# VH-VL binders against Probable pyruvoyl-dependent arginine decarboxylase (pdaD): the designs that were tried, part 25

Target 1, 139 residues: Probable pyruvoyl-dependent arginine decarboxylase (pdaD), of Prosthecochloris aestuarii (b4s6j7)
Amino acid sequence: SIFPPQCERISVEEGLKSLSPGEITFAVMARNSTNEHGRLIASSIGVALPADESVYGYLSEHHPYGQTEEQSGEYAEDLAATMLATTLGIEFDPNKDWDEREGIYKMSGKIINSFNITQSAEGQNGLWTTVIACAVLLP
Below, E stands for the ipSAE of ESMFold2; O stands for the ipSAE of OpenDDE; V2 stands for 0.75 times the mean of E and O plus 0.25 times the DockQ between their complexes.

## First folded at step 17 (VH-VL; framework fv_temelimab)

Design h3 (from g1 with heavy chain A50W Q63K L100E; at its last fold request DockQ between E and O 0.68; V2 from the best seeds 0.00; counts 0 for: pae E 2.3 > 2)
Fold by OpenDDE, fold request of step 18:
Structure h3 (fold): chain C 139 residues (1-139), chain A 121 residues (1-121), chain B 106 residues (1-106)
Amino acid sequence: as target 1 above (139 residues)
Amino acid sequence: QVQLVQSGAEVKKPGSSVKVSCKASGYTFSTYAMHWVRQAPGQGLEWIGWIIPIFGKAAYNQKFQGRATITADKSTSTAYMELSSLRSEDTAVYYCARGEWFGRLKYFDYWGQGTLVTVSS
Amino acid sequence: QIQLTQSPSSLSASVGDRVTITCSASSSVRYMYWYQQKPGKAPKAWIYDASKLETGVPSRFSGSGSGTDYTLTISSLQPEDFATYYCQQYGDSPYTFGGGTKVEIK
């Protein structure tokens, strides 16, 4: 998915002021569920923002099993950032890991920020556990 | 569930080429790397190379550089490994294996069943 | 490339025994993993990030280590644990494996 140009990130608290229960809004969502005891699940949204406000950024979604919030989040963030980098013509060595590539993306001056929103949980016997990460787009 | 299904056993002459396929299912094929690893009879594991389907980028162990070609067809979720100029030492079971490229995990979490390639005159 | 040396190459043990396998790298590695392989079968992911058990791996297994020295330990060997174990790293390309450690019945 794309992150619309000239879109600004705001806090959840600020965003909630613009929302009402039952309202229909646009969102990119990652969802994962399990009913297995002890099974680790995660949901992640990755975001990458370009330096040029006229250019779109990227939103990614990831929902793995058996991964920590950090692992899942890094996957999603890397995906978003690398997709944006590719769009912007930033070259990278595929043998380099995320930490190295992230540095390259930032040093290019074309990608100013990347981050992820991740939630994880462990399943419980006989119950469904659901984790959600969501980017809500407000007009 | 994730599944990797490889093509059948091959018998080849020295100097010829072999192309092994690996059909993936149960996950987003494009965003995971597909690795190829071989194992000679009674020996250990040897990494050949990988491909990242979403970018079409492949990388190789220098030992196989110029002789191995790894490709991927996103439309069929199938990866291929072609090895040319075969020699007897290339006799081995060849595995495809999934690995994450994005993030910080660098292991092979799912494997194909293996393809025996026998090179003999 | 980074060379991984496993020790021992093989060992004989009995059910209930404590088993320790070592993997030594020629240089410091950031990523270390372990696999279990049984005869005629593909390897299975067993331990990732040096110490984290893959899904389905019994708690009698453990992994530890950092830098150049890593270990896989089975606290109490069970019949289903007889197999060959491989360490694997990605500090630098290429990916490399240890030579393997065959755990067989005494």
Scores: ipSAE 0.912, ipTM 0.949, lowest interface PAE 0.4, mean pLDDT 96
Fold by ESMFold2, fold request of step 18:
Structure h3 (fold): chain C 139 residues (1-139), chain A 121 residues (1-121), chain B 106 residues (1-106)
Amino acid sequence: as target 1 above (139 residues)
Amino acid sequence: QVQLVQSGAEVKKPGSSVKVSCKASGYTFSTYAMHWVRQAPGQGLEWIGWIIPIFGKAAYNQKFQGRATITADKSTSTAYMELSSLRSEDTAVYYCARGEWFGRLKYFDYWGQGTLVTVSS
Amino acid sequence: QIQLTQSPSSLSASVGDRVTITCSASSSVRYMYWYQQKPGKAPKAWIYDASKLETGVPSRFSGSGSGTDYTLTISSLQPEDFATYYCQQYGDSPYTFGGGTKVEIK
């Protein structure tokens, strides 16, 4: 997905003040569910923001099994940032880990920030467990 | 469901080359790394290299640098490994294996059935 | 490159036995993974991130370790567990595998 130009992250509290009951807005959601005992689930949205406010950023979605909150979030963040880096023509070494590539992207001056929103849980037998991560785009 | 289907067994003469194919299905081919791993008879596993198809970039174990060539065709979801200047020590089963490229988890979650390459005489 | 040394190279055990396999790295590794391979079959992902079981792996399997020393343990060996087990690492250097540990029927 595309992060719209001229947008910035705001707090949930501030975002909720901007919404009225029955209002329609765009959202990007990652969802994962299990009823299996011991199954680790996560839902992540990765975000990458360009330095040029007129350029689109990236939103990614990841909902894995068997990954911790950190692992799932880093996957989503890596995906978003690397797709943005590719479209911006930032050179990177594909043999390098996310830590090193993240540094290259930020030092380029073309990507100002990347982050993730992740929820994780472990399933219990006979109980449905669902995790959701959501980015709500306000007008 | 994820499937990796490899080309059939081959018998080769020393000094020739072999090209093994791996047809992928059931997932987004371009965003996962495809690895190649071999196993000589009665021996352990040896990593040859990988390709990440979305970027068209490959990397190799130094042992195989200059002899192995790993490519991918995104339009057919097929990866290839070519090994040149074959010698008897290259007799092995060659596997393709899928792994995540993004993030930090770097293991092989699905494997092809293997392709026996025999270098004789 | 990081070398992985598995011990023992082979072992014989009876159904119900506790089995421990070790994997030692030549330098500290970030992550350790384990595979099970039965004769004539491709390897199968078994344990990831040192201690997490893949889907469908029985709870009698466990993994532990950090840095350079890692173990795979089977608390009560079953007939379907006779196989060869490989450790694998990913660090700043290329992927490498241990030499394997063959678990045989006694």
Scores: ipSAE 0.407, ipTM 0.762, lowest interface PAE 2.3, mean pLDDT 87
ESMFold2, look of step 17: ipSAE 0.398; ipTM 0.773
ESMFold2 (binder alone), look of step 17: mean pLDDT 90; pTM 0.919
OpenDDE, look of step 17: ipSAE 0.869; ipTM 0.936
ESMFold2, fold request of step 18: ipSAE 0.388, 0.000; ipTM 0.777, 0.568
ESMFold2 (binder alone), fold request of step 18: mean pLDDT 90, 89, 90; pTM 0.916, 0.903, 0.911
OpenDDE, fold request of step 18: ipSAE 0.892, 0.912; ipTM 0.943, 0.949

Design h4 (from g6 with light chain S93Y; at its last look DockQ between E and O 0.76; V2 from the best seeds 0.00; counts 0 for: pae E 2.4 > 2)
Fold by ESMFold2, look of step 17:
Structure h4 (fold): chain C 139 residues (1-139), chain A 121 residues (1-121), chain B 106 residues (1-106)
Amino acid sequence: as target 1 above (139 residues)
Amino acid sequence: QVQLVQSGAEVKKPGSSVKVSCKASGGTFSTYAMHWVRQAPGQGLEWIGAIIPIFGKAAYNQQFQGRATITADKSTSTAYMELSSLRSEDTAVYYCARGEWFGRLKYFDYWGQGTLVTVSS
Amino acid sequence: QIQLTQSPSSLSASVGDRVTITCSASESVRYMYWYQQKPGKAPKAWIYDASKLESGVPSRFSGSGSGTDYTLTISSLQPEDFATYYCQQYGSYPYTFGGGTKVEIK
């Protein structure tokens, strides 16, 4: 998913103060569930913010099994940043890992930041456990 | 749950080419790398290369550069590996294997059943 | 190209034995992985990130190491553990595997 130019990250508390009843807004959600004991689950939203105020940013989602919060978040973040980089014509070497590519994208001067929002859990035997990560675009 | 199903065994003569297919199901195809790894009889594993389907970009082991061509078709969730100028040393089981490309975690989490390619003079 | 040297190349052990397999890299690597392969079958992901067990891998397996030296240990060998184990690095392309360690029945 893309999102309009000039967006910035705000807290949930700040976002709630900015909304009016009946407003229509855009949201991206990642959801994951398990009922298996000891199974790791995560839900992640990745975000990439362009430097150019006329350019759209990217949102990604990832909901893996068997990954830590950090691993799941890094996937989502890398995906969002790499999609934005491709849109901006930034070449990447498929043989380079995220550490190197992240540096190259940011040094380009065209990508300000990338980050992720991740919720994770470990399943309990026979009980359904669900994790959700969500990003909401305010008007 | 990801499944990788490969095309059937091939018997080839030296100097010819082979193209092996790998169809993925039960997971995201376009954003995960599809790797190709081979194993000669009684030998270890050798990485050939990989493709990232969403970008259509492929990386290759230098030993196969110029002989191997790795492609993907996102619409059918199928990856392909073509090996040209076959020699008897290319007799091996050829595996496709999925790996996470985005992020730091880069191991091969799911493997196809393997495709035996026999190159017989 | 990073070389991975596994030791031993094969070993013979009895059910209940503790087994240790080593993997040495020619230079420091950031990521080390292990696979189990039974004859006629595809490899299976077994240990990732040096020490973390894949889903369904019995707790008798463990992994350790950093830099150039890594180990896979089976605390009490079971009949289903007789297989060949491979280490694999992702430090740079080309991705390379160790030569394998075949664990055989005594």
Scores: ipSAE 0.395, ipTM 0.730, lowest interface PAE 2.4, mean pLDDT 85
Fold by OpenDDE, look of step 17:
Structure h4 (fold): chain C 139 residues (1-139), chain A 121 residues (1-121), chain B 106 residues (1-106)
Amino acid sequence: as target 1 above (139 residues)
Amino acid sequence: QVQLVQSGAEVKKPGSSVKVSCKASGGTFSTYAMHWVRQAPGQGLEWIGAIIPIFGKAAYNQQFQGRATITADKSTSTAYMELSSLRSEDTAVYYCARGEWFGRLKYFDYWGQGTLVTVSS
Amino acid sequence: QIQLTQSPSSLSASVGDRVTITCSASESVRYMYWYQQKPGKAPKAWIYDASKLESGVPSRFSGSGSGTDYTLTISSLQPEDFATYYCQQYGSYPYTFGGGTKVEIK
């Protein structure tokens, strides 16, 4: 998904002030569920922002099994950042992992920031467990 | 369920080239890396390289640099591995294997059935 | 490249036995994984991140280790466990595998 130009991240508290019940808004959501006891699930939204405010960023979605919150989040963030890097003409070495590429992307000066929103949980015995990560875009 | 189906066995002469295909189904193709791993008869496993289809970027084991070419067709969810200048030592079962490239998981969660490539004069 | 040395290269055991396989890396690795392979078949993902069992893997299997030394353990060997096990690392490119450990019937 595309992160619109000139958007900025705000707190959930601040964002909620702009929302009303029944309102239609744009959202990117990751959802995952399990009914298996001990099964690890995660939901992640990755975000990458360009230095140029006139250029769009990227939003990614990831909902894996068996990944920690950190692993899932890094996947989503890496995907979003690498997509943005490619769009901006930043070359990357496919033999380099996220730790190295993240540094390269940021050092290019073309990508300001990247982050992820992730929720993970383990399945409960006899119950359905659901995790959700969501990015809501407000005008 | 994710499934990887490879092309059939090949018999090649030294100096020739071989191209093996791997078609993926039951999951996302573009955002995963498709790896190629070979196994000589009675021997261990050797990583050849990989491609990230969404970007068309390929990584190679330097031992195969210049001889191996890995490509992918996103429209058909098919990856290819071409090995040139074949020699008898290249006789092996060649596997495609899916793995994550983004993030921090670097293992092969699904494998093709393997393709035997025999190089003999 | 990072070299992985498995020990032993082969072992003979009986059903019910405790089996331990080691994998030693020439340098510290960030990720270690294990695969099970049976004759004429492709390897199967078995343990990831050193200690996490892949879906469908019995609980009698376990993995441990960090840095350069890793271990795969079968608490009570079952008939279906006779196979060759490979460790695989990602500390740096290229990906590399251990030489394998063949678990045979005594």
Scores: ipSAE 0.724, ipTM 0.905, lowest interface PAE 0.7, mean pLDDT 94
ESMFold2 (binder alone), look of step 17: mean pLDDT 89; pTM 0.902

Design h5 (from g6 with heavy chain L105F; at its last fold request DockQ between E and O 0.84; V2 from the best seeds 0.73)
Fold by OpenDDE, fold request of step 24:
Structure h5 (fold): chain C 139 residues (1-139), chain A 121 residues (1-121), chain B 106 residues (1-106)
Amino acid sequence: as target 1 above (139 residues)
Amino acid sequence: QVQLVQSGAEVKKPGSSVKVSCKASGGTFSTYAMHWVRQAPGQGLEWIGAIIPIFGKAAYNQQFQGRATITADKSTSTAYMELSSLRSEDTAVYYCARGEWFGRFKYFDYWGQGTLVTVSS
Amino acid sequence: QIQLTQSPSSLSASVGDRVTITCSASESVRYMYWYQQKPGKAPKAWIYDASKLESGVPSRFSGSGSGTDYTLTISSLQPEDFATYYCQQYGSSPYTFGGGTKVEIK
């Protein structure tokens, strides 16, 4: 998904001021569910922002099994940042992991920031457990 | 459920080339890496390389650099491994295996059934 | 490349035995994984991130370790556990595997 140009991240508290219960809004959502006891699930949104605010950034979605919040979040963030890097013509070595590539992306000066929003949980026996992460786009 | 189905066994002469295919189904294709791993008879496992289909970027074991070519067709969810200048030592079962490329998971969660490539005069 | 040395290369054991396989890396690795392979079949993912069991893997299996030293343990060997086990790492490219440990019936 695309992170629109000239958009910025705001706190949930600030964003909620513009929302009302029952309102329809635009969002990128990651959803995961399990009914297996002890099964680890996660939902992540990754975000990558370009230095030039006139160009778009990227939003990614990830909903794995067996990954921690940190692992799932890193996946989503890596995906978003690498997508943006590719768009901006930043070369990367496919043999390099995220820690190495992240440094390269930032050093280029073309990608100023990346982050993720992640929620995880373990399944409960006989019940459905759902985790959700979402980016809400406000006008 | 994710399944990887490989092409059939090959018999090749030394100096020739072989191209093995691996078709993925039951899951996403573009955002995962497709790896190629071989196993000589009675021996261990050796990583050849991988491709990230969404970017068309391939990574290679330097031991195979210049001799192995890994490609992918996103429209058919199929990965390919071509090995040139074949030698008798290249006789092995060749596996495709899916793995995450992004983040911190660096293992092969699903494997193809394997393709036997025999190189003999 | 990072070398992985498994010990032992093979072992004979009986049903009910405790079995321990070691994997030693030439350098510290962040990611260690284990696979089970039976004759004529492709390897199966068994343990990921050193200690987490893949879906369907019995609880009698366990993994541990950090840095350069890792272990796979079977608390009570069962008939279906006779196979070859491989460790695998990615601390740096290329991906590498241990030489394997064949667990045979005594």
Scores: ipSAE 0.849, ipTM 0.935, lowest interface PAE 0.5, mean pLDDT 95
Fold by ESMFold2, look of step 17:
Structure h5 (fold): chain C 139 residues (1-139), chain A 121 residues (1-121), chain B 106 residues (1-106)
Amino acid sequence: as target 1 above (139 residues)
Amino acid sequence: QVQLVQSGAEVKKPGSSVKVSCKASGGTFSTYAMHWVRQAPGQGLEWIGAIIPIFGKAAYNQQFQGRATITADKSTSTAYMELSSLRSEDTAVYYCARGEWFGRFKYFDYWGQGTLVTVSS
Amino acid sequence: QIQLTQSPSSLSASVGDRVTITCSASESVRYMYWYQQKPGKAPKAWIYDASKLESGVPSRFSGSGSGTDYTLTISSLQPEDFATYYCQQYGSSPYTFGGGTKVEIK
């Protein structure tokens, strides 16, 4: 997924104040569920912000089993950043890990920031556990 | 549930090529890497390379660089591995395995059933 | 390239025995993974992140370790546990596996 130019991250509290009940807005959601006892689940949204205000940013999603909050978030963040990097003509070596590629993307001067939004949980016997991560784009 | 189904066994002559397919179902294809791992008879596991379908880019074990070609068709959720200039020591079971490429967590969570490739005169 | 050395290469044990398998990396790794393989079958994901059991893995299995030294332990060996176990890592390309440890019935 892409998002419009000139967006910046704001807090959930600030965003909620900007929305009216019944208002329609764009959202990206990642969802995951389990009923298996002790099953680790996560839902992540990755975000990459371009330095050029005229360029769209990228959102990604990831909803794995068996990954920690950090592991799931890193995947989503890497995906969003790599999508943006590809659009901006930044080359990457497919044999290199996120640590190296993140550095290359940032040093290009074309990507300002990347981050993630992640929810995680462990399942309980016979109960469905659901985790949701969401990014809402304000008009 | 993610399932990986590979093409059938092949018998090849030295100097020829083989192309093995791996069809994925029941999960996300484009953003997961599809890895290829082989196992010679009575031997351990050896990573060949992987495709990242969303970018159409492949990573290779340097040992196989120049002989292996890994591709994907996102429309059919199918990955392919072609190995050229076959030798008898390439006789092995070839597995596809799904794993992470993005991030730092590098785990193969689902494996195909394997494809036996026999190279003999 | 990061080398993984598994010990022992094979072992023979009785049902009910405690079995310990080690995997040593040539340099520190962030994550270690384990796979179980039975003859004629594909490897199966078994232990991830050094110590976390994959879904459906019996609780008699455990994993531990960090840095370069990792261990897979079976507290009370069962008939269905006779298999070959492989460790796997990725610090940089290529992905590498240990040579495997074959667990056989005595």
Scores: ipSAE 0.577, ipTM 0.815, lowest interface PAE 1.2, mean pLDDT 88
ESMFold2 (binder alone), look of step 17: mean pLDDT 88; pTM 0.904
OpenDDE, look of step 17: ipSAE 0.656; ipTM 0.889
ESMFold2, look of step 20: ipSAE 0.574; ipTM 0.805
ESMFold2 (binder alone), look of step 20: mean pLDDT 88; pTM 0.902
OpenDDE, look of step 20: ipSAE 0.661; ipTM 0.890
ESMFold2, look of step 21: ipSAE 0.562; ipTM 0.806
ESMFold2 (binder alone), look of step 21: mean pLDDT 89; pTM 0.905
OpenDDE, look of step 21: ipSAE 0.665; ipTM 0.891
ESMFold2, look of step 22: ipSAE 0.565; ipTM 0.807
ESMFold2 (binder alone), look of step 22: mean pLDDT 89; pTM 0.906
OpenDDE, look of step 22: ipSAE 0.610; ipTM 0.879
ESMFold2, fold request of step 24: ipSAE 0.493, 0.531, 0.532; ipTM 0.764, 0.804, 0.815
ESMFold2 (binder alone), fold request of step 24: mean pLDDT 88, 88, 88; pTM 0.886, 0.887, 0.888
OpenDDE, fold request of step 24: ipSAE 0.819, 0.793; ipTM 0.928, 0.922

Design h6 (from g6 with heavy chain W101S F102S; at its last look DockQ between E and O 0.81; V2 from the best seeds 0.00; counts 0 for: pae E 8.3 > 2)
Fold by OpenDDE, look of step 17:
Structure h6 (fold): chain C 139 residues (1-139), chain A 121 residues (1-121), chain B 106 residues (1-106)
Amino acid sequence: as target 1 above (139 residues)
Amino acid sequence: QVQLVQSGAEVKKPGSSVKVSCKASGGTFSTYAMHWVRQAPGQGLEWIGAIIPIFGKAAYNQQFQGRATITADKSTSTAYMELSSLRSEDTAVYYCARGESSGRLKYFDYWGQGTLVTVSS
Amino acid sequence: QIQLTQSPSSLSASVGDRVTITCSASESVRYMYWYQQKPGKAPKAWIYDASKLESGVPSRFSGSGSGTDYTLTISSLQPEDFATYYCQQYGSSPYTFGGGTKVEIK
């Protein structure tokens, strides 16, 4: 998904002030569920922002099994950043890990920021467990 | 469940080329890296290269640089490995294997059944 | 490239035995993984990040290590455990594998 140019990240509290019940809005959502006891699940949204505010960024979605919150988040963030890097013509080795690639992206000066929103949980016996990560775009 | 299904065995002459396919199902194809690993008879495992379909980015073991070409078709969830200028030493079982394209997990969690490529005069 | 040396290359053991396999890297690696392979079959992911068991792997398996030295241990060998085990690294490109350790029936 595209992170619109000149879009600014705001707090959930601030964003909620702009929302009304029944309102239609654009959202990128990661959802994961399990009914297996002890099964680790995660949902992640990754975001990458370019240095040039006139250029769009990227949003990614990831919902894995068996990954920690950190692993899932890093995956999503890496995915978004790599999409942006590809668009911006940044040269990179696709086999390099996130730490190495993130450094390359930042050193290029073309990608100024990346982050992720992640929620993880373990399945509970006899119940469905659901985790959700969501980015809501407000006009 | 994720499944990787490879094309059938090949018999090739020295100097020719071979192209092996690997079709993925049961998961997301585009956002995972598809690796190719081969194993000569009675020998260990050797990494050839990989591709991340969503980016169209491929990387290769230097030993195969210029001789191996890895491609992917997102519409059919199929990866390909073409090896040219074949020699007897290229006789091996060739595997496709899925790995994460992002983050820090750099192992192969799912494997194809393997494709035997025999190079003989 | 980073070379991985497994020891031993083969071993004979009996059901119930404790089995230890080592993997030594020519230089420090960031990530180490283990695979199990049975004759005529593709390798299977077994241990990732040195010590984490892949889904479906019995708890009698364990992995440890850091830097250049890693170990796979089977606390009590079972009939289905007879196979060849490979270590695999990504400290730097290219990915490389150990030579394998064949665990055979005594």
Scores: ipSAE 0.339, ipTM 0.796, lowest interface PAE 2.4, mean pLDDT 93
Fold by ESMFold2, look of step 17:
Structure h6 (fold): chain C 139 residues (1-139), chain A 121 residues (1-121), chain B 106 residues (1-106)
Amino acid sequence: as target 1 above (139 residues)
Amino acid sequence: QVQLVQSGAEVKKPGSSVKVSCKASGGTFSTYAMHWVRQAPGQGLEWIGAIIPIFGKAAYNQQFQGRATITADKSTSTAYMELSSLRSEDTAVYYCARGESSGRLKYFDYWGQGTLVTVSS
Amino acid sequence: QIQLTQSPSSLSASVGDRVTITCSASESVRYMYWYQQKPGKAPKAWIYDASKLESGVPSRFSGSGSGTDYTLTISSLQPEDFATYYCQQYGSSPYTFGGGTKVEIK
């Protein structure tokens, strides 16, 4: 997905005050679930923002099994940042991991910020466990 | 459940090209890396290259740079590997294999059934 | 290019034996992975991140190691474990595999 130009992150509290019943808006959601005991699950939204405020940023979603909260969040952040890097023509090696690519993107001067929103859990035998991460775009 | 289904066996003449397909189903295609690995008869495994379909970028083992072309079609969830200027040493089973694009999980969690390419002299 | 040397290249063992396979890298690697391959079949992911078992892999399998030296151990060999095992590195391009260790029935 696209992060519109000249938009900024706001708190959930401030965002909720701006919502009216019946309003139509866009959301990006990652969802994951399991009923297996000890199964590690996560849901992540990654965000990458360009230095040029007139250019679109990117959002990504990721919902893996067997990844820690940190691994899942980094993957989602990497996806968003790499989509932005591709759009901006930044050179990168797809075989390098996120730790190395993040440095390249930031040194380019064209990507100002990246972050992620992640929720994780472990499954319990016989019970469905669900994790959700969301980003909601407000007008 | 993720499944990778490859195109059928090929018999080729030296100097020609081969294009192997790998159709993915039962999972996300565009955000995972698709790798190509070959195995000559009685030999070990050799990495050829990979593509991450959403980024449209491929990377290659230097040994294959200039001969291998890896592409993906997101609309059909299919990856392709084309190898040109074939010679007898290229006789092998060619596998597609899926991996995450994160460096910490740089292993191949699902593999295709393999495509035998035979280069007859 | 990082070379991986597996030892032994093959071994014969009986059901119930403890089996240890080694993988040595020509330089330090960030992560090591293991695959099981049976004749005529594609490899299967087996151990990731040096020591973590893939889903469905029996607990008799274990992995360990860091830097240049890694091991895969089968504590009590079972009939379904006869296969070839490959290590695989991630560190620098290209991805490379060990030469394989074929585990055969005695």
Scores: ipSAE 0.014, ipTM 0.643, lowest interface PAE 8.3, mean pLDDT 84
ESMFold2 (binder alone), look of step 17: mean pLDDT 88; pTM 0.900

